# VHH binders against o75319, part 203

Target 1, 181 residues: o75319
Amino acid sequence: GNHIPERWKDYLPVGQRMPGTRFIAFKVPLQKSFEKKLAPEECFSPLDLFNKIREQNEELGLIIDLTYTQRYYKPEDLPETVPYLKIFTVGHQVPDDETIFKFKHAVNGFLKENKDNDKLIGVHCTHGLNRTGYLICRYLIDVEGVRPDDAIELFNRCRGHCLERQNYIEDLQNGPIRKNW

## First folded at step 15 (VHH)

Design V22 (framework vhh_4orz_3)
Fold by ESMFold2-Fast, scan of step 15:
Structure V22 (fold): chain B 181 residues (1-181), chain A 120 residues (1-120)
Amino acid sequence: as target 1 above (181 residues)
Amino acid sequence: EVQLVESGGGLVQAGGSLRLFCAASGFTFSSYDMAWLRQAPGKRREWVALITEGGETDYADSVKDRFTISRDNAKNTVSLQMNSLKPEDTAIYFCARESWDYGEYYFDYWGQGTQVTVSS
């Protein structure tokens, strides 16, 4: 069947925009078929995502889906006006260089094409925490020159939950800067 | 040693049909959900169809009513019957195993893919 991801209910659906950036992080939306296993107040569908972003007076211009599945929702469940990018990432492992570079190129391309607006890049994995936080922080460190601890603190504050995986935190703090080549 | 090997790809004209096969080995096939994904030239991989260990199916809207996923547990195979093919269906088609591990779904093994080309 359709199992709800473990601990998915423990996390806030959507964080806040990370000040000074175009990033907003959230947990994976769940399509209608999952709602039979959820109380009404626990539901977080693709429609609920866009409603919550609008409630913050923000607008999504891109969604980057980092899950290694398509079971939770389909691209067709999103408005056709919002680009959707799938980057398959395995949980528990620090994303590899190819994944990091793909993420950086997508972000850089979005920013170049959206200079005249303030639309956000929405990033999620299953919980919107470890893979999501890693890739956003890696971008801020490697591309924007943010200090690792500052990037992590900014993400944790805006997401409303702290990065949990020590290997991800260790790589961000002490790992090499990933070049695009 | 988990292995997934796809076959059945080829060249077909628009409106035609193809049947893809995925031969699985190295695990208890009947206990896993299986999926098909595809990647068109210059595009990202996208999910196409899923069949659970219990035989429930789900499809991407773009292929719904045209594609049918099925499995044969005695032969350790998952199949994708593709009807009413369109040029937009041109892609490398990948077989994948989906597990529920560490509290979430994820594709943990992929085949190498089989090429499907649909001419206009």
Scores: ipSAE 0.410, ipTM 0.749, lowest interface PAE 2.4, mean pLDDT 92

Design V23 (framework vhh_4orz_3)
Fold by ESMFold2-Fast, scan of step 15:
Structure V23 (fold): chain B 181 residues (1-181), chain A 120 residues (1-120)
Amino acid sequence: as target 1 above (181 residues)
Amino acid sequence: EVQLVESGGGLVQAGGSLRLFCAASGFTFSSYDMAWLRQAPGKRREWVALITTGGETDYADSVKDRFTISRDNAKNTVSLQMNSLKPEDTAIYFCARESWDYGEYYFDYWGQGTQVTVSS
């Protein structure tokens, strides 16, 4: 048995592009085997993800998967034209410096190779909220010099849901800048 | 304490076979889904195979039809039969336990890994 992640249905599938950045956040897509547990309007497959992004007149150039599992979908469920990067990220804990470095390195590499286009970096964890929001905000604060509260507000508004984990919020607001990019 | 101990790795020629074993202890083995993952030199860790508590299996496309995951609940072991090995299969292979906790799937325990080297 494959279980639908708890509260997964409570979250918007895909947020809006974060203005001034190349980021878009979404919840984990679920492969076809999960659809028997979902009403048609609740389905959010990898194909549905790409359809919803096209409906916003955007295009994905990279997907970063922060889940600590491969159960929900496989890289082969995605179009071959879109690179996929797995960064196994433990939930509930503030991501460690190694994870933060991997994320920053991937984003910086993408941006250098995509200077002449406007393709987006899609980032997701299970709900596209806590790990996703933390790492995107951490990047904006540490690399782009955005004020912590401004980064958090921008993410919350564009995702359509507020970061929930207080330890993540506190690290973003009061933690040290990690110069590991 | 949860422990996962891999064995069976080694050096093999392309086209050969190896069987990896994972001995589990410190928990009710029959109640957990089990997986194999691998990490090749200079590459990121990738998932290889999964076996559920009910015996259902799933595989990464790169190993389909060549690898078979199985479990023996009486012996608390998960095994991975690797046939038609390719140089690209060279990696450290990790046994992992997958739990449903905090409302999602995640790997919560890993072994130390066993080295598989496939020469061309």
Scores: ipSAE 0.684, ipTM 0.855, lowest interface PAE 1.3, mean pLDDT 93

Design V24 (framework vhh_4orz_3)
Fold by ESMFold2-Fast, scan of step 15:
Formats: sequence, C-alpha cells, structure tokens
Structure V24 (fold): chain B 181 residues (1-181), chain A 120 residues (1-120)
Amino acid sequence: as target 1 above (181 residues)
Amino acid sequence: EVQLVESGGGLVQAGGSLRLFCAASGFTFSSYDMAWLRQAPGKRREWVALITYGGETDYADSVKDRFTISRDNAKNTVSLQMNSLKPEDTAIYFCARESWDYGEYYFDYWGQGTQVTVSS
C-alpha cells in the first residue's frame, strides 16, 4: 500500500523561481502507482513537475530530494539529463550542521558549473515547505548574506505557503551562521 | 528496543550470487514495510528494494530482474537474493524499516550494514 502523504493535497505543486537566486521549491512528485488514489487535477508526477517548470519558462538543472524515503518516486523517473541528489533529512527537527554543509556544497558546486546558463536548482521535501524552506533560507543567510526575515519572506511568497515550523523559523532568525564545515 | 542485524555479505566474483539476511527484533515485524539500501565507496546511500508488510515488492531499475527481496514473518527476517552480480554492486548493504508516521513514509531504523564486494 501506497499512501498519499497527509496534507500533500493542501499545497501547491510547485512554487515560482525565487528572484535573484537559482532556487525553485516544490512538493514531492508522486510516481504512477499513486495516481489511482488521485483525481486527474490532483496528479503531480515527475513528468508533471517538468511540464509545470517549463510552463514558467524555466529549466531544472538539479533536483535535491530532502525526503527520508524513496517510496514516492525513483531517480529513474527523472530525465537522465537532470542530476538528482538525495540528502536524507528527518522532519520536525532543524537539519544538523552536516546536512546544512551537504546542501551548501551541492548548491555551490551547481552554481560554479552552471555559470553560463540560467538553469534552476529544484528543492523538495514531502510538502516542499519546512525542510525545503529552511535549507534554502539557511543558504541565502549564510552564503549570500541575506537578512533572515527577507529570506523567509522571499521563500514564503515564491512557494505560495509560509514556513510552518516555529523551531525552523527561530533558528533562521536567531541561530548561528554556519560559515565553516 | 528495535534491532536490525544484517548478514550474508562477502566477496564474490562478477556473475556470482549472494543472499543477504536481516534479522529483526524488538517490534511487530509483520506490521512494517522493510527495505534494502546500499552505499558504495565515496557515494551516497541509495535505495535498492522494498517489500511491504502485505508482500508487495519494488526495485531500483539498476537491480531489477537480478535481485529478489523476500520476507519470512515467522522468523522476523528480510532477505535479498542477489544474482548476476556486477562490480558496480560493491557496497555496504543496509536493512531499514519504513514506517508511516506523522503523515508520511520514512525510514526510522537502520542496521549497521554488511559489506558486499564483487571482483572482476
């Protein structure tokens, strides 16, 4: 049995590109085996993800999957031309420093190798909100020098949903900057 | 106290076979989905196979038709039969329990792993 994640239907499938960055956030795509439990308008497969990105006149160059499972879709469901990176993250807890470092390293590597194009880094957890928003905002604060409240506001606006976990928000606003690994 | 203990790893020639076992204790084994994941040297952990508590199976495309996952609820074991092994299958293989909690699937317990080395 495949279950649809709780509240998954409550969230927009994909947000908008965050202006001034290479980030776009979305909820987890669900492979074909989940579609029997979804109405046609509720479906959001890996193919649907790429179609929605294209509809925004954007192109994905990297997908970072923050879920702690492989059940929802497989890397093989993605185009072979788009790199896929799995960073297992536990929900409810602020990501640890090792996870933050892995995320920053992946983003910096992508940006270095994609200087001559405008391809996006797609980031998702289950809902594309808390873990996703935390790591994107943490990157903007620590690496790009963005003010915490500005980073959070930018993410919330572009995702179309506000970060929900108070512990994540408080760490972004008041936690230490993770400059070295 | 949940425990997952892998065994059956070892050295094998390309084209050979190995069978991995995972002994589970400390929980109602028959009520949980079980998975095998692997981590090759210098690479990230990747999923290999899943078996649901109902007996349904799924596989990564890289191992499909070569590997078979099975379970024995009377013995609280998950097995992975690996055939037609390739050097690329060299990795530490981990047994994991998958749960549905807090409204989503996630791996909540892992074994320590068993080393599989495939020589060419």
Scores: ipSAE 0.443, ipTM 0.775, lowest interface PAE 2.3, mean pLDDT 92

Design V25 (framework vhh_4orz_3)
Fold by ESMFold2-Fast, scan of step 15:
Structure V25 (fold): chain B 181 residues (1-181), chain A 120 residues (1-120)
Amino acid sequence: as target 1 above (181 residues)
Amino acid sequence: EVQLVESGGGLVQAGGSLRLFCAASGFTFSSYDMAWLRQAPGKRREWVALITWGGETDYADSVKDRFTISRDNAKNTVSLQMNSLKPEDTAIYFCARESWDYGEYYFDYWGQGTQVTVSS
């Protein structure tokens, strides 16, 4: 059996676009095989993700998957027109410099190739909160010069849930700026 | 304690076959889901196949119908039979254990990998 991630139902499926950025955060979509364990109103498949993005009058141009598994859905479950990038990111630990660099490089590459459109970078981990929020905020702080508290507030507001891991918050507020992109 | 050791990699001609093995030790093998992932030169790691503790299997579309994952719980071994190999299958292949812990699935242990090279 496939297990639904703990607390996954507690989180809003998709946040709002973070104003002034190309980022949108969401929880992990669950492929069709999980739907037998969910009520209709609890379902959030890859198709549901794209429908919810469209409802906000937005369009995804890239999905970055930070989960440390491939069980929840596969790249083939996504439209072929939307690039998918997997960055295996360990939960509970602040992402290491290599992971941070990979994320920044992917974001910078997307922005360079999408200067003439307004497509979004969709970022998710299991709940779309801690790993997701950390890497988005780290990008805004290190690359775009956003103040740490402003980045965290923006993410929390747009995601609809506050970053929960104190070690992630402490690194964002007090950690070194990484110029590895 | 927990160890995953891959073997069976090597050089093979396009259209050929290879069988990879992963010898597991230091845990109750039969209670865990096992997976194979690969990383081609200059590329990111991608998932290839999964076998659950109950024997259910799943595959990436790129390898479906060509690769078969299996397990032997008596020998603590997970295997990947690779048929109709293509140059684009050239990669380092990693064995991984998948846990349900902290309320989610994740790969918690990895082998060091075994090189598969497919010549044209």
Scores: ipSAE 0.572, ipTM 0.825, lowest interface PAE 1.8, mean pLDDT 92

Design V26 (framework vhh_4orz_3)
Fold by ESMFold2-Fast, scan of step 15:
Structure V26 (fold): chain B 181 residues (1-181), chain A 120 residues (1-120)
Amino acid sequence: as target 1 above (181 residues)
Amino acid sequence: EVQLVESGGGLVQAGGSLRLFCAASGFTFSSYDMAWLRQAPGKRREWVALITAGGETDYADSVKDRFTISRDNAKNTVSLQMNSLKPEDTAIYFCARESWDYGEYYFDYWGQGTQVTVSS
């Protein structure tokens, strides 16, 4: 059986582009097998994701999937023109340095290859909130020199939901900068 | 404690077949969903196949119709039968347990992996 993630329905499917960045955050899309447990207005498939991005007059150039499962949807459910990157990220604990490095490397590589366009980096975990918000904010703080509270505020506003995990927030505000990542 | 031990990897010619085994211990095997994932040289881990506690299966499109996942609850094993192997199937294959805890699915235990090399 396929269970809908707890509280998944409580979150907006897709946030807004974070101004001054190439990031957009969203909750995990759910493939067709989950739809029997959802009302029509609650459905958020991979196709629905791309439709909602297009409705904002934006275009995805990369999807980074931070979930620690492949059950919710398959890379093959995405358009072949959009690269998909899986970074298995444990929930509840602050992502380790290796995970932070993989994320930063992927973002930096995308930006170098996409200097001549305005395509977005789509980032999601299960709810598109804690792991997603942490790694985006960590990138903005460590690489772009954004003040921690400004990064968090920007993410919260654009996602439409506030980061919930206190340990993540505390690490962003008071933790060390991860250099060379 | 939970342990997953893979076996059955090796060198095989393109078009050949290979069967991987995962021996599970330290938990009630029949109650858990089990998966196979793989990692090719220089690439990231990717999911290959899933079998639920109830016996339902799912596959990545790249291996659909070529690979078959199965389980034997009496022996606490999950198996992956790989047919019509291609050079691009060359990877380290990992067995993983999938849990539903804290309101979401996640892989909570992994084996050390077994190497599969497919020559052209």
Scores: ipSAE 0.605, ipTM 0.834, lowest interface PAE 1.7, mean pLDDT 93

Design V27 (framework vhh_4orz_3)
Fold by ESMFold2-Fast, scan of step 15:
Structure V27 (fold): chain B 181 residues (1-181), chain A 120 residues (1-120)
Amino acid sequence: as target 1 above (181 residues)
Amino acid sequence: EVQLVESGGGLVQAGGSLRLFCAASGFTFSSYDMAWLRQAPGKRREWVALITRGGETDYADSVKDRFTISRDNAKNTVSLQMNSLKPEDTAIYFCARESWDYGEYYFDYWGQGTQVTVSS
């Protein structure tokens, strides 16, 4: 079947923009075929995502999808004006250096092309928490020079949920800076 | 050991057809959803088509009405019939197995891919 991801309903659909950055994190949107299993207030489609971001007076300029599936929604469900980037990441494991490099390159490219606007980079995995939080914090630490604990606190506050995976937290706090050249 | 082996790729002229095959072994094929993905030069992997264990199909908009995914559980094979091929379909095509585990869907095994080149 058409299964709702475990614990998906436990998380807020969309966080707040992370101040001083272009990042906003959210859980995976679910296409219309999943709505039969959801109450109206639980629905979070791609359309709902854009409505909620607009309600915050923000605008998406890029979506980075970190899930290891295409089942939950299709890129075609998104406006053509918003670029979509898929980076396949496995849950449970700290993303490898190649994945970190791809994420950093995409973010840097977006920022260079969007110097004259205030559009956001939307990042999600299944829950918009562990893989999402790791890669955003890794970028802030490695590229922006933010202290690890400050990056994690900022993400947790803005997402409305704390990073849960201890191996991700440990890597952010004590792991090496990934130069990725 | 789970193995997915693609075949059927090659060079074809625009407007032509190719049929890709994926031979699966090392698992109960009929219990899994199967997918085709592709990666064009300089681009990231994108999903093309899905067939569930129940036989339901789904397609990316770029290939809808041109490609048909099918499966033969007796032969442990998933196939992709590609019609009206365009130069933009040039890519390495990968067979993948999709599972529900750890509370979410994910592709857990991939083949090595088969090259499809469409000349203009």
Scores: ipSAE 0.505, ipTM 0.781, lowest interface PAE 1.9, mean pLDDT 92

Design V28 (framework vhh_4orz_3)
Fold by ESMFold2-Fast, scan of step 15:
Structure V28 (fold): chain B 181 residues (1-181), chain A 120 residues (1-120)
Amino acid sequence: as target 1 above (181 residues)
Amino acid sequence: EVQLVESGGGLVQAGGSLRLFCAASGFTFSSYDMAWLRQAPGKRREWVALITSSGETDYADSVKDRFTISRDNAKNTVSLQMNSLKPEDTAIYFCARESWDYGEYYFDYWGQGTQVTVSS
């Protein structure tokens, strides 16, 4: 029973680097066992992810996996040179303060350790859109002082798809800044 | 309503074995995929093993060939047999249920965890 996530085929596999940041967003890669349910042009494996990022002349230095499952691929499916971080994040509800703190801590740690390179932080949930977009935008707003509407527009443009969940958008625009250091 | 209760944790010497049990209640156990995850002190929760409703199994590379996940649908129990234990296996072990809902897989219920300590 390996089901392809609903609407997964509707989304662009990988967005563009968000200018002025180290972030790039993408949808969940699917390990080889899912490929028999996909046409060749629909496949997006962990290997395909790295090929697409390389085609943009970018390099991943960290992957943050926000899915609430390990079904779609395993850390072992990734190159051993790229750190993998799992933050189990429930869908549909705005991520809680602890999840926001874990994300911010991981990003800040990466940036501190990667000052001498231009490697990217790759972030994904199932579609690389709602949980992914929320946490990236939350980071830009709270830590980098970006205006909420500017953060959302930048994410939407670079991902190639707009944030869909109204509760996430409302929290980004009108919610409190999280100072959970 | 839904409950997952782990047992079988304890202290063991490196190279030893332990068997963990998860007693499930409040749902049709045979219809769900079940998993074991663990969390070591100061580390993040990581997935260890999965058994599907049809009995297929999958394992994290770090435990492959040492751990065996199994289920007994008559007793509503999922088990994890842990052999050749290493100090690095020291963690709280959690039983979890996995659902397909809202178009994706996710862990929707977790047990409280059982402590496994492996001494060198």
Scores: ipSAE 0.581, ipTM 0.823, lowest interface PAE 1.7, mean pLDDT 92

Design V29 (framework vhh_4orz_3)
Fold by ESMFold2-Fast, scan of step 15:
Structure V29 (fold): chain B 181 residues (1-181), chain A 120 residues (1-120)
Amino acid sequence: as target 1 above (181 residues)
Amino acid sequence: EVQLVESGGGLVQAGGSLRLFCAASGFTFSSYDMAWLRQAPGKRREWVALITSEGETDYADSVKDRFTISRDNAKNTVSLQMNSLKPEDTAIYFCARESWDYGEYYFDYWGQGTQVTVSS
């Protein structure tokens, strides 16, 4: 079948809610066509994602997909009740200011429209780690005023894996605050 | 030695078409996802189209419905059919191989590029 993304099996499917925030991070779900290449315990379909979120007694209100492809699953594979937003990001590069701005606006809009509930913003790239962690931490630093090291530590602990890309970490710690939200 | 060599670029008028070719050698071509990226003067390289080893395709929104990526595993070739070209498509077009080591859309080998110029 379809090729499984490199190192995808090395990462936990879904992290824990980041306390004090509405964020939860996970790796890309793979549609049913990929299951021929996976053992039963390795499967992580869109349905599996929602089951694992429910097991944590949480509920998704928005999915932000940061992958640069639509081949892993389609929006139609998600429940119709959960909005889906695609923000195309390149895997190795720190996201540009326009991408950061789009992410911040989507998060702010969700929070404004969901003041009366506790639904989560689910964020993923391929591994749910580098691009995902960067944009979540960038939001916490720039919008919520969290110290960079605290944001990174919170993400790492809740995701269950540490941010790996040094250029992303360097930008979070020492880069400029982006004020255009 | 991995090599990617692009051809087919040139000057074309707005609304016209061009077909780009990439000849690959030095690796098991059929096992790798392949892509086309472009870079306009003074701008960063942007991804345009991807074709997986299984033949699935994906496109940037700016070229969707106008460009078609294809591959010929017997000839170790990736092609990009570009229709309804716009002045904004003017760029150097690069063929690239997706890395297994760094994850999605990290490209570990690139060609030298082929120039596409679209006049108004």
Scores: ipSAE 0.012, ipTM 0.268, lowest interface PAE 8.0, mean pLDDT 88

Design V3 (framework vhh_4orz_3)
Fold by ESMFold2-Fast, scan of step 15:
Structure V3 (fold): chain B 181 residues (1-181), chain A 120 residues (1-120)
Amino acid sequence: as target 1 above (181 residues)
Amino acid sequence: EVQLVESGGGLVQAGGSLRLFCAASGFTFSSFDMAWLRQAPGKRREWVALITSGGETDYADSVKDRFTISRDNAKNTVSLQMNSLKPEDTAIYFCARESWDYGEYYFDYWGQGTQVTVSS
C-alpha cells in the first residue's frame, strides 16, 4: 500500500519565497495514486505544486528532492522544462559534508546559469522542514555569510513552520562552516 | 547483518539482454519492498524499478516495457530482467531495500552494485 507520510497533512504545502534569495521550500508532492486517501483540499500533487507557485506569481527553475525514496512521485510527473535533482539525504542525522557540498554545488550552478531570470530553486524533503531547512540555512550561512539565527528565522517565517530538530539547529548555530573544495 | 549482494552484470551489445540478481540476507525478505537504482558515470543515482512485498511493480519511464523486476521469496532474491538494452543503460546497478520507518518511506540498505556496460 501507499502510506501517506506521518504528519504530512499538518504542514503547509508550499512556503513563500525567502526574500533576498532564490529559495522556496515545500513538502513532498504526492502522485495521483495517493489521492484516494486524501480529501480534495488535502491533495498536493506535482501539478498542484506548480499551480500554487504560479498563484504566488513565482516560477520554478529547479527542484531539489532530498527524500531517500522515489515512492511519492516520479521526475516524469514534473514539467520537462524544470530540472529535477535528487540528493538522497538521510533523515534525523545532520546531513554529511558530501550531501552539503552536493547541495551547494547544485545551487551555485543554478544561480550561475540563471542570472538573467528570477526563477526559483524549490527544495523539499518529506515535510519540507528539517532536511530542507537545514540545507537552505547551511547554504545561506556558509556561502552568503548570513548570521545563523537570521537564516533560521528567515526560513521559519517563509516556510510557515519552525525547524523542529534540535541537532540541526545546534549545528547551524554552533557547528563549523563547511568550506568549498 | 543485513546484506544485499548483486550479480549478473557484464558487457553486452546494444539490443541484447542481461539478468541481474540481488541475494538478500539478514532480514525477513518477504516483508520488505525492494528496488533497483543505477548510477551512470558522472551522473547521480536514479531509481529504475520497485517491487513491493505484495508483488506490485513500478518502473521509471526510461526502462518501461524493456525491464521486468521480480522476486523469489523462497530464495530471498530480487531480480531485474533487462531487454533491448541501449548504450544509455550503461551504469552501476544497485539493489536497495525500502522501509517504512520514522513515518516515511526510505531506502535503508544498499548493495555495492554491479556494472552493466552496453556497447554501441
Scores: ipSAE 0.601, ipTM 0.831, lowest interface PAE 1.6, mean pLDDT 92

Design V30 (framework vhh_4orz_3)
Fold by ESMFold2-Fast, scan of step 15:
Structure V30 (fold): chain B 181 residues (1-181), chain A 120 residues (1-120)
Amino acid sequence: as target 1 above (181 residues)
Amino acid sequence: EVQLVESGGGLVQAGGSLRLFCAASGFTFSSYDMAWLRQAPGKRREWVALITSTGETDYADSVKDRFTISRDNAKNTVSLQMNSLKPEDTAIYFCARESWDYGEYYFDYWGQGTQVTVSS
């Protein structure tokens, strides 16, 4: 079956670019096979994602998919010009150090290769909130030196929804800084 | 306890074929979606194929028309028939179970993997 993720319709499809960064967060796009379960105004396909990014006068240069599935859409559903990176990330628990390292490495690599443009790093999990918000905030705290509460506030404001998982928030505020390998 | 055990990997020449098997135990196999994923040397794990509990199949574009996923619910086995193999198919192939829990799809159990090497 093609089940729509619970509460997926409750979240804004795409947030705003996080000022001072190259990040933009969104919920998982759903391929065409899910559209028969959605009203036209509820659809958020890979194509819809790129249309909404363009409506904000932004351009995606990388998509990082944090879902632990390939069910919702395929890399082939994206424009060939935009790199796609899958980092299988377990929900409900704070991402482990290996996952954090992979995310940081991908972001650092993108920024190094995209110095001459202003393209964005699009990050999503299922709702574009908890795993997504955690990894973006963890990057800002550990690599960019942003204060934890400032990183969380910036993400919440730009995503249009607040991080919901207390264990994620607690780790960001009081957990150790993960040193880059 | 849930167990997934892969077999059928090996060395094959480009253009050849292999059939991978995944023996499942410890759960009601017929009720779960099953998948194959792979990890090439120095690369990240990527999805290859899915078969639902109702028998629907889906494939990554890179393997479409070359690979066929199937299941035998009487034997608790999911299989991957790999035809027209290319050097770029060289990877460790993993069997995975996909669940619908907590309102979303996710892979919750994985096998240890079986090595496939395709020589040019």
Scores: ipSAE 0.674, ipTM 0.854, lowest interface PAE 1.3, mean pLDDT 93

Design V31 (framework vhh_4orz_3)
Fold by ESMFold2-Fast, scan of step 15:
Structure V31 (fold): chain B 181 residues (1-181), chain A 120 residues (1-120)
Amino acid sequence: as target 1 above (181 residues)
Amino acid sequence: EVQLVESGGGLVQAGGSLRLFCAASGFTFSSYDMAWLRQAPGKRREWVALITSGGSTDYADSVKDRFTISRDNAKNTVSLQMNSLKPEDTAIYFCARESWDYGEYYFDYWGQGTQVTVSS
């Protein structure tokens, strides 16, 4: 069978748009086959994701999927109008420079092509917290010049949950800036 | 009991090719995603290629269109075909099994690695 991700129910489905940015973070949506293992109020399908974004008066223009699997939902479960990018990221360790540069390139490309609209970049891993928070904060620090503590505070507040992995926090606060992107 | 054993590394000139193999044992190979990672001297380990249990593949941008990952579930083997090798591909190449715990994917078993040296 299919298994519900451990601790997935402990996290809010979708955060708020991060003010001053085009980012919104959320936990991984689960396709309809998982709904038999969930109470109605716990369901968070790809359709539910788009409904919740719409309820905030926002619109997604890109989804960046940082999970290491395709088990939870398929790109075909998303509207054809929303581009989908998969960046496989390993849990527990700080993402490597190749992964960081791939993320930065995708974000910069989206922003360049979407200057005339206000569409959001949706970013998720399994919980929408550690890998998601790291890469968003890394972008803000390295590309937009945001102070590390300010980036982390902004992400935590808007996601509704604090970054949990100390190695990720330490790299953001004291690690090198990756300027070659 | 779980074992991953790499082979196929060696010395090759720039522009050449090598094929790496990883023989897996002690688990249901067909049920796991498998990856190749590499580590050059003095650098952190970097991801190179992934193949899912369903056969989907993904590659680091630095190796895209040059490397091909494949698997043979009947033989419990994952392979990496490396073409158009460059000096910067010089590294120890590791085979790894993807696992998961508390909602995070990570590599729980690694091989000992196989050295690839590309001369200019």
Scores: ipSAE 0.011, ipTM 0.217, lowest interface PAE 9.1, mean pLDDT 87

Design V32 (framework vhh_4orz_3)
Fold by ESMFold2-Fast, scan of step 15:
Parts: sequence; C-alpha cells; structure tokens
Structure V32 (fold): chain B 181 residues (1-181), chain A 120 residues (1-120)
Amino acid sequence: as target 1 above (181 residues)
Amino acid sequence: EVQLVESGGGLVQAGGSLRLFCAASGFTFSSYDMAWLRQAPGKRREWVALITSGGYTDYADSVKDRFTISRDNAKNTVSLQMNSLKPEDTAIYFCARESWDYGEYYFDYWGQGTQVTVSS
C-alpha cells in the first residue's frame, strides 16, 4: 500500500528561510499516487514544493532528503536543475557521527560552490521536523558557533513547529560538538 | 534473525541480460515489501525497483521497461530480471526489506550486495 505518513497532514508543508543561513525546511513531498487520499488543499507534490518556495521569492539550489525510503517521491520528480542528495537517516535515534559529517560536508560543499548566488539548501525528513531540525541545528552549533538554544529557537520559529524529540533536544543542548576528523 | 542474501551478479556484455536473486529468511516474507537498490563506483546508493506484498511494482525511470522485479513467496525470493544492460548499470546491487512502522516507510534490513559489471 501507499500510506500517507502518520501526522504528515498536521505539519505546514514548507517553513520560511532561516535568516542568516541558506537553510529552508519542509516535510516530505508526496508523488501523485498519494493524492487520491488527500484533499486538494492538502496536496504537497514536488511541483507544489517548488511553487511554494517561489512564492516566498526564494530558489532551491540543493535538496537533502533524510528519509530512509524512496517511497514518497523519486529524484526524477524534481527539476533537473536542482541537485538531490540522499542521506539515509534512521528515525527516532540521534543521527550518528558519520551521518552528521556527511550532512556538514554536503552543506559546506554547496556553500563553497554557490558563493555568487543566494540559492537555498532545502532539507527534509518525513515531517521536516526532528531529523531535519537536528541536523540543521547541529550544523549551526558546530560550524557556525550558534548557541544551542538560539539555533533551536530559530529552527522552531522558521519551521512553524517545535522539535519534538527530547533525545534530539538534549543532544543539541548538552551533547559534544562534533568536530571534523 | 532476518537475513537477505543476493546472488546472480557477474560480468556481462552491453545489451545482455542478468537475473538477480535475493533469498530471504527469518521473517514472514509474503507480508513485506521488497526493493532493489544499487551503488555505482564513486556514487551514492540509488533505488531501482520495488515490489509490495500485494504485488504492486514500481521502477526508477532509468531502468523502466528494461528491468522487471518479481517475487516467489513459496521460495521466499525476490528477483530482478535485467535486460538491455548498459555500462552505466555497473554497480553493486542490494536487496532491501521495507517496513511501515511508527507511521512511516523505511528500509529496515539490507543484504550485503552482489556485483554487476557491464562491459562496453
């Protein structure tokens, strides 16, 4: 079957750009096969994602997909002009150091290659909240030197929903900084 | 103990065919969705094909009309028939089980992979 992810309808499709950064967070887009289970106003396809980003006067330069599946949409559902990066990330547990470093390297590489534009890094997991918020905040804390509570508050405000997993919040606030090898 | 073991990989000429097998054990095979993914040298893993417990199939655009995924529930086997092979199909091919747990889909078990090399 094609199940809609639990609670997926409860979250805003796309947040706002996080000021002072190149990040924007959103929930997983769902390909057309899921639309039979959705009202028109609930639909959020890959096309809908790009329309909503454009409506904010923003442009995506990279999508980082943190889901541990390919069920919801395929890379070929995205415009050819936007790079897609898959980082298979297990839910419910704090991402491991290897996952954190993959995310950091992808972000750093994008920023280096996109110095002459203002394109955004779009990051999503299933709900665009816990794995997404953790990795964005971890980057801001470890690389940009942002205070943990400030990173979390910025993400929560711009996403429009608060990080929910206490183990993720605890690691961000009190866990070690993950330095490069 | 869940186990997925791939076989059938090897060297083949462009335009040729190969059939991959994944032998599953340690779970009720007929109740799970199964997938094939691949990883080419220096590239990231990409999804290739899916077959659900109900028999629905889906394919990446790059392999559509060339590859066919099938399953034999009596033998606990998922198979990938690969036709019209191209050098760009060269990769390690992985069998994976997909679950719906905790409100979302995810791949929860993977095989070790089988190497497919397509010469030009």
Scores: ipSAE 0.610, ipTM 0.833, lowest interface PAE 1.5, mean pLDDT 93

